# Designs tried in a protein design chat: VH-VL binders against q9y8q3. Part 17

Target 1, 263 residues: q9y8q3
Amino acid sequence: MRRIGLEALERVLYPVIPVVVTAEHQGRVGGMLAAWWMQASFTPPILAVAIAPERYTYKLVRESGVFAFNLLDFKLVDKAPFLGDVSERLLPGKIREAGLNIVRGEVLGAPLIAEASAAVELELVDVVEAGDHDVFLGEAKAVYTVDDFRGGMWSLETYRPLMYLGRTRRPGPVYRVYLTPRGWERREIEFAGGKLKPLAEKRVRLISRVEEAVKASSSREEAVDAVRRILSEEGLDPSDAEYLVEDALRRAKSYRRRGQSSS

## First folded at step 6 (VH-VL)

Design s17 (framework fv_axatilimab)
Fold by ESMFold2-Fast, scan of step 6:
Structure s17 (fold): chain C 263 residues (1-263), chain A 123 residues (1-123), chain B 107 residues (1-107)
Amino acid sequence: as target 1 above (263 residues)
Amino acid sequence: EVTLKESGPALVKPTQTLTLTCTFSGFSLSTYGVGVGWIRQPPGKALEWLAYIYWDSDKYYNPSLKNRLTISKDTSKNQVVLTMTNMDPVDTATYYCAHSEYYDSSGYPFDYWGQGTMVTVSS
Amino acid sequence: DIQMTQSPSSLSASVGDRVTITCLASQGISNYLAWYQQKPGKAPKLLIYAASTLQSGVPSRFSGSGSGTDYTLTISSLQPEDFATYYCQQYNSYPYTFGGGTKVEIK
């Protein structure tokens, strides 16, 4: 092994099985594809996931205190751009727009993706600040699955997980890369491609305006007021202002220079 | 200030291999999102992109020339080297190296260029 | 490969004129388009990237517009230092391709 720059850390941490985090608050359901998750405790059973404050799902989990993890089969890989590349804030109903259905969990009423191979209802225990992300800790209260685990593990006839290999880090359009379940061939899907492209561009514009407003403000309160005005002008929910300001402030403190993707 | 400078032979015979070195300052090719490309311009003609090397050593080549091109970097020397085999008179051009900062769906195409080095291929 | 067709190949203009140069891509390039200025004997200089974003230090008389396959560079009031050859470049896919150039000459 050779020592390489920390800039390669993101590449080293893939492939992973991503989880889809879903949550609902005040009638609005949202979700996101997350690569940074783990089980943190056996007793009680606790799962952890890292979420940036600018993600709409961050707000939904924070305000509801209930969320879910969903594991998707590779057959649903074409849904990944709707779940990972665009915000519910800019595409309300993006889960349904992807052709997926929401069902309610039996214990916490958490929104679950009906087409998922497994889902876990989670009750929020704590949120821990970790640089430009927060780690959400949820206690598992119910588990749902399409498999009976007769052999003590998943049947690969029943479940072929998404295996996310990473994204391209090159000039031009960005591609999300997944490993296929047979032969480990690479499946490349354009980041926010097709009909999602205008929404990705709108996000870049929104985040830029938010960052400019935060830099021009002399206090957090002033920044929140400025961002609230920007959201109103863009026809968006002004109650998102505090989350976008928090995200911008954390990015300013981070030694990471820039990022324009919400994943 | 970002600066780049090309160096290499001014004259090359047909069938020979061309080796060009780009020496730069003001940035590191270990920096996330940074890359260096090579572009050429035959006299009185349009610009043609040849190759690109990214901060993580990922490499891209113009497909029409891919079997003739090799790009490499030496981050300790702040250098990028381009090698092109089997030179032909039609390869006569000014060769430029240029900085690019591009990652994810953001960044800049070629924002700082070297002065260029003229390579004439004739016998 | 994506073909970039630039027009006109040359134009004559006077100081103070509004100049427009067009660039047509053979397929959609999703605003991954840059504009460069090149003076005789010099390297190209980046003016605009992402179709409409002005590079730092470039005068505000330069602007870019367009989407999909059709893009335009505009110089609102031509200055003496603007007489040069202009190139568009797509960076949507490899290989990167450039337009044929537009030479802006003094009338």
Scores: ipSAE 0.006, ipTM 0.493, lowest interface PAE 10.7, mean pLDDT 88

Design s18 (framework fv_axatilimab)
Fold by ESMFold2-Fast, scan of step 6:
Structure s18 (fold): chain C 263 residues (1-263), chain A 123 residues (1-123), chain B 107 residues (1-107)
Amino acid sequence: as target 1 above (263 residues)
Amino acid sequence: EVTLKESGPALVKPTQTLTLTCTFSGFSLSTSGVGVGWIRQPPGKALEWLANIYWDDDKYYNPSLKNRLTISKDTSKNQVVLTMTNMDPVDTATYYCAHSEYYDSSGYPFDYWGQGTMVTVSS
Amino acid sequence: DIQMTQSPSSLSASVGDRVTITCLASQGIYDYLAWYQQKPGKAPKLLIYYASTLQSGVPSRFSGSGSGTDYTLTISSLQPEDFATYYCQQYRSWPLTFGGGTKVEIK
């Protein structure tokens, strides 16, 4: 690898699967194509997306407190310019003009794109300043999809992800490059298998022992002492005891907040 | 609210170097797709494009003036600076800086302009 | 370089008139054409981009049309505030180039 200028960072991070962020306030529905998003938390389920303050969708999310992520199939690639390249301020009703239909989510009433392959209803929990964009954090309240996920993953017969590769070099016409992989190679790799299996099994046993010791303890100090003994018996560093106790307590709190009673 | 304002000397002598600063607010030149250009207009004449700089530090110059022009940015100060060497009375003009952004994969029209600064070149 | 020839260089019109200004490119510019309005002592204001897309806040009496090398700006019913100089600009290729301007004067 060689070192290049930071101005190339965005180009290095493509291709990505963009999401369409949709929101509504006072009867006006808007949306935008966003490349900079992620899942930030599993418990509770939180998604993050970067939105520039000048975007109309920024205003809609801030004022309503409700928004949605929509995942598009490549068959809708010709709609991407309406969602990414044109401001709602310049073309009011651009989602409708693109020939897309809005349906209401069942939990929050969030505007969802009917033609999307999947959608997530989000309740705004925080907005964090991050340079020239703000990061919107939304807690997922409902998820919708065209696939049944029987195999635990997308059926690529059902969903061909729309992917964004970037823009062509200037001058001349600027082209945005969209693609979907042609031909899918599927590979199944055993989870924590092969040479990693003994280590994965040892880690599962260690975590279980730590969790049980923390639950059996009457105080934090008692828990730390119990975990320190477990680490010594396993030939591990006893100084990690405080970290492991804290981690176990954090996981327990997350389960309670989620309202789940199990594992 | 997007605003741009040009600053620099009102009078320049022939052969001297002109330095103009564009100070802006309401946008950042670290934002992908954003650029700032310089355009001049001699009294009673048409608009002439001089140079553009973009968020990724890509620079474009009018070939007729390229050997005389340097454009740079200071993102932390929200400033773009244009220098033009070997000034001549024919370079007397109002100099504008303007915001530019990609639209519909179509390129870069100038949607917000500074008020302009008049530069007179005389002996 | 792409040369932009604007015509007429000036025209006289009355309030309510339909005004048409033409811009001719020396080679095909594939709709990468903007129109600007400039009033005396003021900076230019963007009216239209991508040949026919109206900038937000610009009155609907302004419209752009054309393709290839030939483009037009039309003001369907001239208003008192429309007396100004109008410029076309191509952004197909570097360097960016402007037309010579059309001064719309009161008759």
Scores: ipSAE 0.000, ipTM 0.387, lowest interface PAE 16.8, mean pLDDT 84

Design s19 (framework fv_axatilimab)
Fold by ESMFold2-Fast, scan of step 6:
Structure s19 (fold): chain C 263 residues (1-263), chain A 123 residues (1-123), chain B 107 residues (1-107)
Amino acid sequence: as target 1 above (263 residues)
Amino acid sequence: EVTLKESGPALVKPTQTLTLTCTFSGFSLSTSGVGVGWIRQPPGKALEWLANIYWDDDKYYNPSLKNRLTISKDTSKNQVVLTMTNMDPVDTATYYCAHSTYYLSSGYPFDYWGQGTMVTVSS
Amino acid sequence: DIQMTQSPSSLSASVGDRVTITCLASQGISNYLAWYQQKPGKAPKLLIYAASTLQSGVPSRFSGSGSGTDYTLTISSLQPEDFATYYCQQYHDYPFTFGGGTKVEIK
């Protein structure tokens, strides 16, 4: 082995089986595809997932205290862009838009993806700050699956796990690469491409406006009011303002520290 | 601010290997999203892309040059090196290195260029 | 490979003229298209990227338009310093490919 730059760390940590994190608050269901998760404890059963404050799912989990992990079969690979490449904030109902159905868990009433090969209902235990993401710790209260585990493990006849290999390092369109262990079948799907492209462009404009407003503000309260106004002008939910301000402050802190190190 | 400069031999004989060095300042190849490319232009002809290398050592080559190209970087020296084997008179061209940035929303293919170095291939 | 066909290969125009250069891709390139200006003996200079976004410091008389496979560079009022060869380039996929160039001669 040879030593390489830390910028390659993301590439080294793939492939993974991503989970779809789903949550609901006040009648609004949302979800996201997450690659950074683990089981943290067996007794009690605790799962961890990293979520950035800008994610709408972050807000849903924080405010409801209940969420779910969903494991998808590779047959659903074409649904991944709706779950990973666009925010519920910009495309309300993106799970339904993807052609997926929500059912409620029996124990916590957590929103589960009906088409998933497995799902876990989670009760939020703690949220740990970790740089530009927070780690959500959930205690597992119920588990659902399409397999009976007769051999003590998944039957790969009933479950072809959706695996994520990472993003291509190419100019122009960026491709997310998905695979499954059966035959190493691959799909390269353009990142925020096709009909999602206008939403990705809207997100870039929104984030720039939010960052400028935060930098121009003399207090957190003033920043939240300014961002709430921006969201209203863009036809978005003004109650998202505090989360977007938090995200912008964390990013500004990171940029400033990097600049100071180079000075 | 950002500058790039090519260096290497002005004359190369057929079948020999060409080695060109791009030395730059004003940016680092340890910065995420940054890359350096090589482009050539035969006298009176169009631009032809040869190869790119990025901050994470990811490398791309023009397939028309079929395994003749090797691109490498020395981040500590702020240098990128291009090697081209089995030179032929048709490879006579001005060779440029250029700064390239990879972004999720929009990439700059080549926003800052070196002055170019003329390489003549003759016996 | 994506082939870039540029037209015309050369043109002669007077100062103050509107000049239009066309670039056609052999397949859709989703606006990943750049325009460069190259003066004799000099390296190319980036004018436009993402088909229509003007590079910082480039005069506003330059503009780009188009989508899919068809793109154009327009110079609204040609100036003496615009004597140059112009190249389009797609960066949608590797290998990057350039058009054949359009030589603009000011008479």
Scores: ipSAE 0.006, ipTM 0.482, lowest interface PAE 10.0, mean pLDDT 87

Design s20 (framework fv_axatilimab)
Fold by ESMFold2-Fast, scan of step 6:
Structure s20 (fold): chain C 263 residues (1-263), chain A 123 residues (1-123), chain B 107 residues (1-107)
Amino acid sequence: as target 1 above (263 residues)
Amino acid sequence: EVTLKESGPALVKPTQTLTLTCTFSGFSLSTYGVGVGWIRQPPGKALEWLALIYWDDDKYYNPSLKNRLTISKDTSKNQVVLTMTNMDPVDTATYYCAHSTYYLSEGYPFDYWGQGTMVTVSS
Amino acid sequence: DIQMTQSPSSLSASVGDRVTITCLASQGIDNYLAWYQQKPGKAPKLLIYAASTLQSGVPSRFSGSGSGTDYTLTISSLQPEDFATYYCQQYYDYPYTFGGGTKVEIK
């Protein structure tokens, strides 16, 4: 082993099994793919997930106090980048548009993905600030699964988990990378593309409009005003403008590869 | 209108350090997605990318030359500076600075170029 | 590094001719390919980006096509002002790399 730069930490921590976080507030159901999660307590059962404040799911969990974790089988891998890359802010109803069905949990009424291999209803107990993300702590109130756990663990004959390896880190197209079941070969799915590209086209065009408006602006305040106008013209919530400007700036940085190697 | 202009010495002796300045107008390096790169072209040869700096001060270098190159910006002066150490006669070339922008689906082409400045490395 | 190979290195054509220039990448670059025109003594000018998207202000006689590793620049009806050297460039990965150039001589 040798010591490398801290900027590599994100890459070192993959592969992981991601979860889809779902939540609902005032009739709006949304969700996101999250890689940074863990079980934090056994008694009581508490799960933790890191959510960036600019995510729409952040708002839904914060305001409702109820959310869910969903575990997806690899057969749904083509939908995973869409759930992670497409914002409810720019494409309302994205979960349904992806061809997934929402069912209500029996204990908290949390929105669960019907096609998931497992789901957990969570009641929000705390939100801890942690740099550019906040850690949401949820107490598990109900668990649902397609397996009977007769052998004491998952049957991998019926559940083949997603194994998220990361994203490409070079100029040009961004790909989300997953390891295939058994063979562990790379499956690369284009950011906002792939099999769900037709459903993502409106989102991609809106991202482009937002990025062009930000580029044309001489200040952050001007950029927020321009994005607010775009959202109003598209029939979307103009109060999301600041979050979309921050998201655009973060995406710009994430698409660049470092030109120098770490040791 | 976007314009860029390179300036620096026309003659450099072997082993000396070259410093080139790119002065631009019509855009700001504080603007989202904007970068300025340096490209060189030896007489009668192909273009070679050297370095690139973005609005957020992220810097990228050609690995074959990275131990010799430093790129920096002065946003208030609308300038980008490239420094190249240990000059050799093979580094004789026209040096260009160029504007670069990016979009989610399009990438990072060089869409506006300076006129170029010829640097001759000779004793 | 990604190597870019252009062919031919030079060609001669008459006004009105259809001209094609090929660019081969040593690996897949997923359409992150630009074409530049350089006239003698001048800086390069961007013609095409994303393999097939025409830069604003560039005449419609220029077009780009291709995918994966193989890309083509086409000039449908060569004009006197098209006398120039043409370069392809990949911007899929750092370092950015250019082709060797194709010199177009008009008769």
Scores: ipSAE 0.000, ipTM 0.474, lowest interface PAE 12.6, mean pLDDT 84

Design s21 (framework fv_axatilimab)
Fold by ESMFold2-Fast, scan of step 6:
Structure s21 (fold): chain C 263 residues (1-263), chain A 123 residues (1-123), chain B 107 residues (1-107)
Amino acid sequence: as target 1 above (263 residues)
Amino acid sequence: EVTLKESGPALVKPTQTLTLTCTFSGFSLSTSGMGVGWIRQPPGKALEWLANIYWDDDKYYNPSLKNRLTISKDTSKNQVVLTMTNMDPVDTATYYCAHSTYYFTEGYPFDYWGQGTMVTVSS
Amino acid sequence: DIQMTQSPSSLSASVGDRVTITCLASQDISNWLAWYQQKPGKAPKLLIYAASTLQSGVPSRFSGSGSGTDYTLTISSLQPEDFATYYCQQYNSYPLTFGGGTKVEIK
């Protein structure tokens, strides 16, 4: 690798799967393509998205406290200019003008794009200032999708993700470049397999001891003391006790399970 | 050494509720990662999974049996109990309980099995 | 639900023969597949897990292979004690599902 100018960061972090943020206030629905988003928490489920204060969607989310993320299939790439390149202020009803339909979410009544491959209803938790954008944190209250995820992941027969590569940024017309992978090269790597298997087995045994100690404790302080003793007995760093207690409590509260049918 | 043994009635009448108990040794359901499942096998037919329960009281059920199944544990007695309501002659089978482990987000296959208990549903 | 299809349903082979049993999943199960041996009147015994890992104490003549949706159990040199029904099982997702079984009859 070699070092380059920081202005290249805008280009280096693409391609990404952009999300379409939708929200409604006073009967007016708006939305925008957002490339800068992430899941920030499993328990509770929290998604984050960066929105510039100048965006009309910023105002809709701020005023309503409710919004949605929508994931689009590449077949809808021709809709991207309506969602990313023009303001609702200049083209009222731009989602409809794009030929897309809005349906109401079942939990929060959030505006969802009916043609989307997936959508998430979000309740605004906080807005954090971050330079020239603000980071909106939303707690997920409902998820909608065209896939059943029985294999633990998207079926690429069902969903071809719309991906954004960037803009040309050269003399003449500016082009936004969108793509979807075509030559899928898939590799399945065994979780903690091969040479890592003995370490994975040791980790399972250690975590079991830690989890039982945490479950047997009546306070955080008691749990930390118990885990500190376990780490010392195993010849490990006792200063990791606080982290392992927090990790055990987080795992115990996790709602995330692979293919779970009992909930 | 892990051992499991099923117990319950050998004969059940149609519409009655079946209650089976799995008593085990060599592990505890207070230990993180430990679980017990129930599997049945009608005479001459394939194995069919019914339900799993884990150390944290997390429960999984076969949806094809709808809401007929309940699984519970008594950690102090090293027992897991399965109940199945509204028994029918087609539920005649050998019922097995088996040990399984759960590595945080994933279950593992059944590595130790009980001998099985035959349950006949007949008038 | 993930459907597991085994073939053949039954086979007859002589001692010393190489026996191959196939298991097809209706969707990708990422190698989360187990093979069990069941002798008449007995509970199943785990032979192989994670598609290719032998359970402790299982003879080396048993081997598993495959990936994605297609899996195979092979017995390299059939012995008299291998007369049994063999089952595959996916544990990629709930509900857990088994194949229909393959009966191995020794001639």
Scores: ipSAE 0.000, ipTM 0.377, lowest interface PAE 19.4, mean pLDDT 85

Design s22 (framework fv_axatilimab)
Fold by ESMFold2-Fast, scan of step 6:
Structure s22 (fold): chain C 263 residues (1-263), chain A 123 residues (1-123), chain B 107 residues (1-107)
Amino acid sequence: as target 1 above (263 residues)
Amino acid sequence: EVTLKESGPALVKPTQTLTLTCTFSGFSLSTSGVGVGWIRQPPGKALEWLANIYWDDDKYYNPSLKNRLTISKDTSKNQVVLTMTNMDPVDTATYYCARSTYYYSEGWYFDLWGQGTMVTVSS
Amino acid sequence: DIQMTQSPSSLSASVGDRVTITCLASQGISNYLAWYQQKPGKAPKLLIYAASTLQSGVPSRFSGSGSGTDYTLTISSLQPEDFATYYCQQYNSYPLTFGGGTKVEIK
């Protein structure tokens, strides 16, 4: 082995089997595709997932205390852009827009993706701050699966996992790359492409407005109030303001010099 | 304070290879979302983008010049190197390096520029 | 490639004037547009990104507007230090492309 630049770390850690994290609070269901997760404890059974504060699913898990992991078969790879590339804030009902159905877990009532090959109901145990993401620790309370595990492992007849390989590194549009179950073939899907492009443009405008408001504010409370007004004006949920301010503040810390003056 | 400075030969003969080095301070290419690009400007003409390199060694080239351009970085030295083959008098220009960001809301514009280095291609 | 067309190529103005410079993209660029100021013999300086977001430290007299293919840089009250050439740049897609520049000269 040879030593390589630390900037390659993420590339070295792919491919991974991503999970779809789902949660609900006050009648609103949301979910996201997460690549950074792990089993953290066997007794009690605890799973961990890294979620950025800007994610709508972050808010849902924090406020409800209940969430789920869902494992998807590769046949559902075309649903990945709806789960990973856009926020529930910009596309309410994005799971349904992807053509997926929600069913309730039997133990915690967690929202589960009906088409998933496996799902785990999780009760939030702790949230650990880690750089630009927080690590959510959930204790598993119920497991659902399409396989009976008679062979002691998954049957590849019933489950061919979605496997995320990374993104393209070439001129032009960015593509998310998934490893296919056909040998080592790649499936490339344009990031925020097609019908998601208008939502990507709306996100750019929203983030710019939020960043400007945060920079112009003299306190966190003032920033939250300003962002709440922006969200109302954009026809979005004002209760998302706190999480968007947190994201903007974390980004600003990375670029201290940019935060020294207001627009 | 962030600074970038270009260095390289002021005179290049036709058909020779140009090598330019950008040395910077106040930021690192080990920082996620950061990149460095090269832009040139012929005397009295508009800016023309040449190439970008990012923290993850992702490289982008102007297609009109891609067969002539190579961009590389040395993260430990805070340097980015641009090599351009088969120089022609039409390539006479001031060459700039500049910091770029690769975040969705900001992306691929240049927030801080070096002073520029004039390269004349003549026999 | 996305072609960026700036208008006018040059203009003459007096201190205190309102100056507008336009930038037209050959296809939609989704507000992925930056504006730069370049003084003679100097490197360009970023003024605006994301079509309308003012870069930190840039005077409030500068503003950007527009959407789709049509964008405008406005200087509300021209100051002596604002006599320069201005460039727009799209970053919606590679290759990154600049406008031809607009030279703002003293009348």
Scores: ipSAE 0.000, ipTM 0.412, lowest interface PAE 18.3, mean pLDDT 85

Design s23 (framework fv_axatilimab)
Fold by ESMFold2-Fast, scan of step 6:
Structure s23 (fold): chain C 263 residues (1-263), chain A 123 residues (1-123), chain B 107 residues (1-107)
Amino acid sequence: as target 1 above (263 residues)
Amino acid sequence: EVTLKESGPALVKPTQTLTLTCTFSGFSLSTSGVGVGWIRQPPGKALEWLANIYWDDDKYYNPSLKNRLTISKDTSKNQVVLTMTNMDPVDTATYYCAHLTYYISDAYPFDYWGQGTMVTVSS
Amino acid sequence: DIQMTQSPSSLSASVGDRVTITCLASQGISNYLAWYQQKPGKAPKLLIYAASTLQSGVPSRFSGSGSGTDYTLTISSLQPEDFATYYCQQYNSYPLTFGGGTKVEIK
């Protein structure tokens, strides 16, 4: 083995089985594909997932206190761009737009993806700040599955785990690479391709406007007011302002901290 | 905010090696998605891309000049260095360094440019 | 390499005119096209990226359109500060390539 730069850490830790985090608040369901998750406790059963503050799902989990993990079969790989590449903020109803259906969990009423191979209802226990992401800790209250586990484990005849290997980079079209251990079937799907491309570009523009407003502000309250105005002008929910400002401040703090550490 | 400035010799003799330094502020090359490129422009002619370097030390070179070009970064000094060997009078140009950010598939091209440094190659 | 051809190489216009500049790629570039403005003795300035997305702070009179191999930059109601040379650039594939430039001059 040889030592490489920490910027390669993400590449080293893939492939992984991502989960789709789903949540609902005030009648609006959202979700995201998350690669950074784990089980943290058996008794009580606790799952952890890292979510950035600018994600719409972050807001939904924080405000509802209820969420779900969903495991997808590789047969649903073509749905991954709707779940991972675009924000519910910019494409309302993106789960339905992907051709997926929501059903309610029996214990917490958590939104579950009906087509998922397994799902877990989670009650939010704590949110721990970790750099530019927060770690959400949820206690599992119910579990659902399509398999009967006759062999004590998943049957790979009934479940081909959707796995994520990473993405290509600059310039031009970016491709996300997905695979499954059964036969090592591989699919390369353009990141935010086709009809999703304009929405991903709109997100970049929104984030840039938020960053500039935060940099121009002398206080957190001034920044929140500026971002509320930006959201209103874009036809978006101004109650999202505090989450977007928090995200921008954390990214700016991370950047400054790295600069200060240089010799 | 984002500022870049090129420095290097104004005069270079044929066959010598040119070394240009881009010093920047307002961003870090340790930040995911950030890169710096070099572009040149001969007097009265079009822009020509030379090389890019990214936060992850990934490097790209113009194939027409690849065997003559080396790009490197010193993240702690906020500097990117371009080296070009075997200079010729046709390499006389204004040399620019420029910032770019990679946001998902919506990669920005060169959004902030240095003022440029004129390099004349003559005997 | 992807060749970028701009037309015209130069044009003369008056303040208030609508100006259109064309950029043709030798192969499809999937809207990975940027437009830059360069004033004499100055560095280029980014106007538009992703073929049609206006850079923050750029006046709304600038617009980009096109797809595949054919792209256009339009300046509605030309202003005195718009007299400059304009360059297109593809960033679909390496090497990155620029058009030959279009000089917009006073009529």
Scores: ipSAE 0.000, ipTM 0.443, lowest interface PAE 12.8, mean pLDDT 87

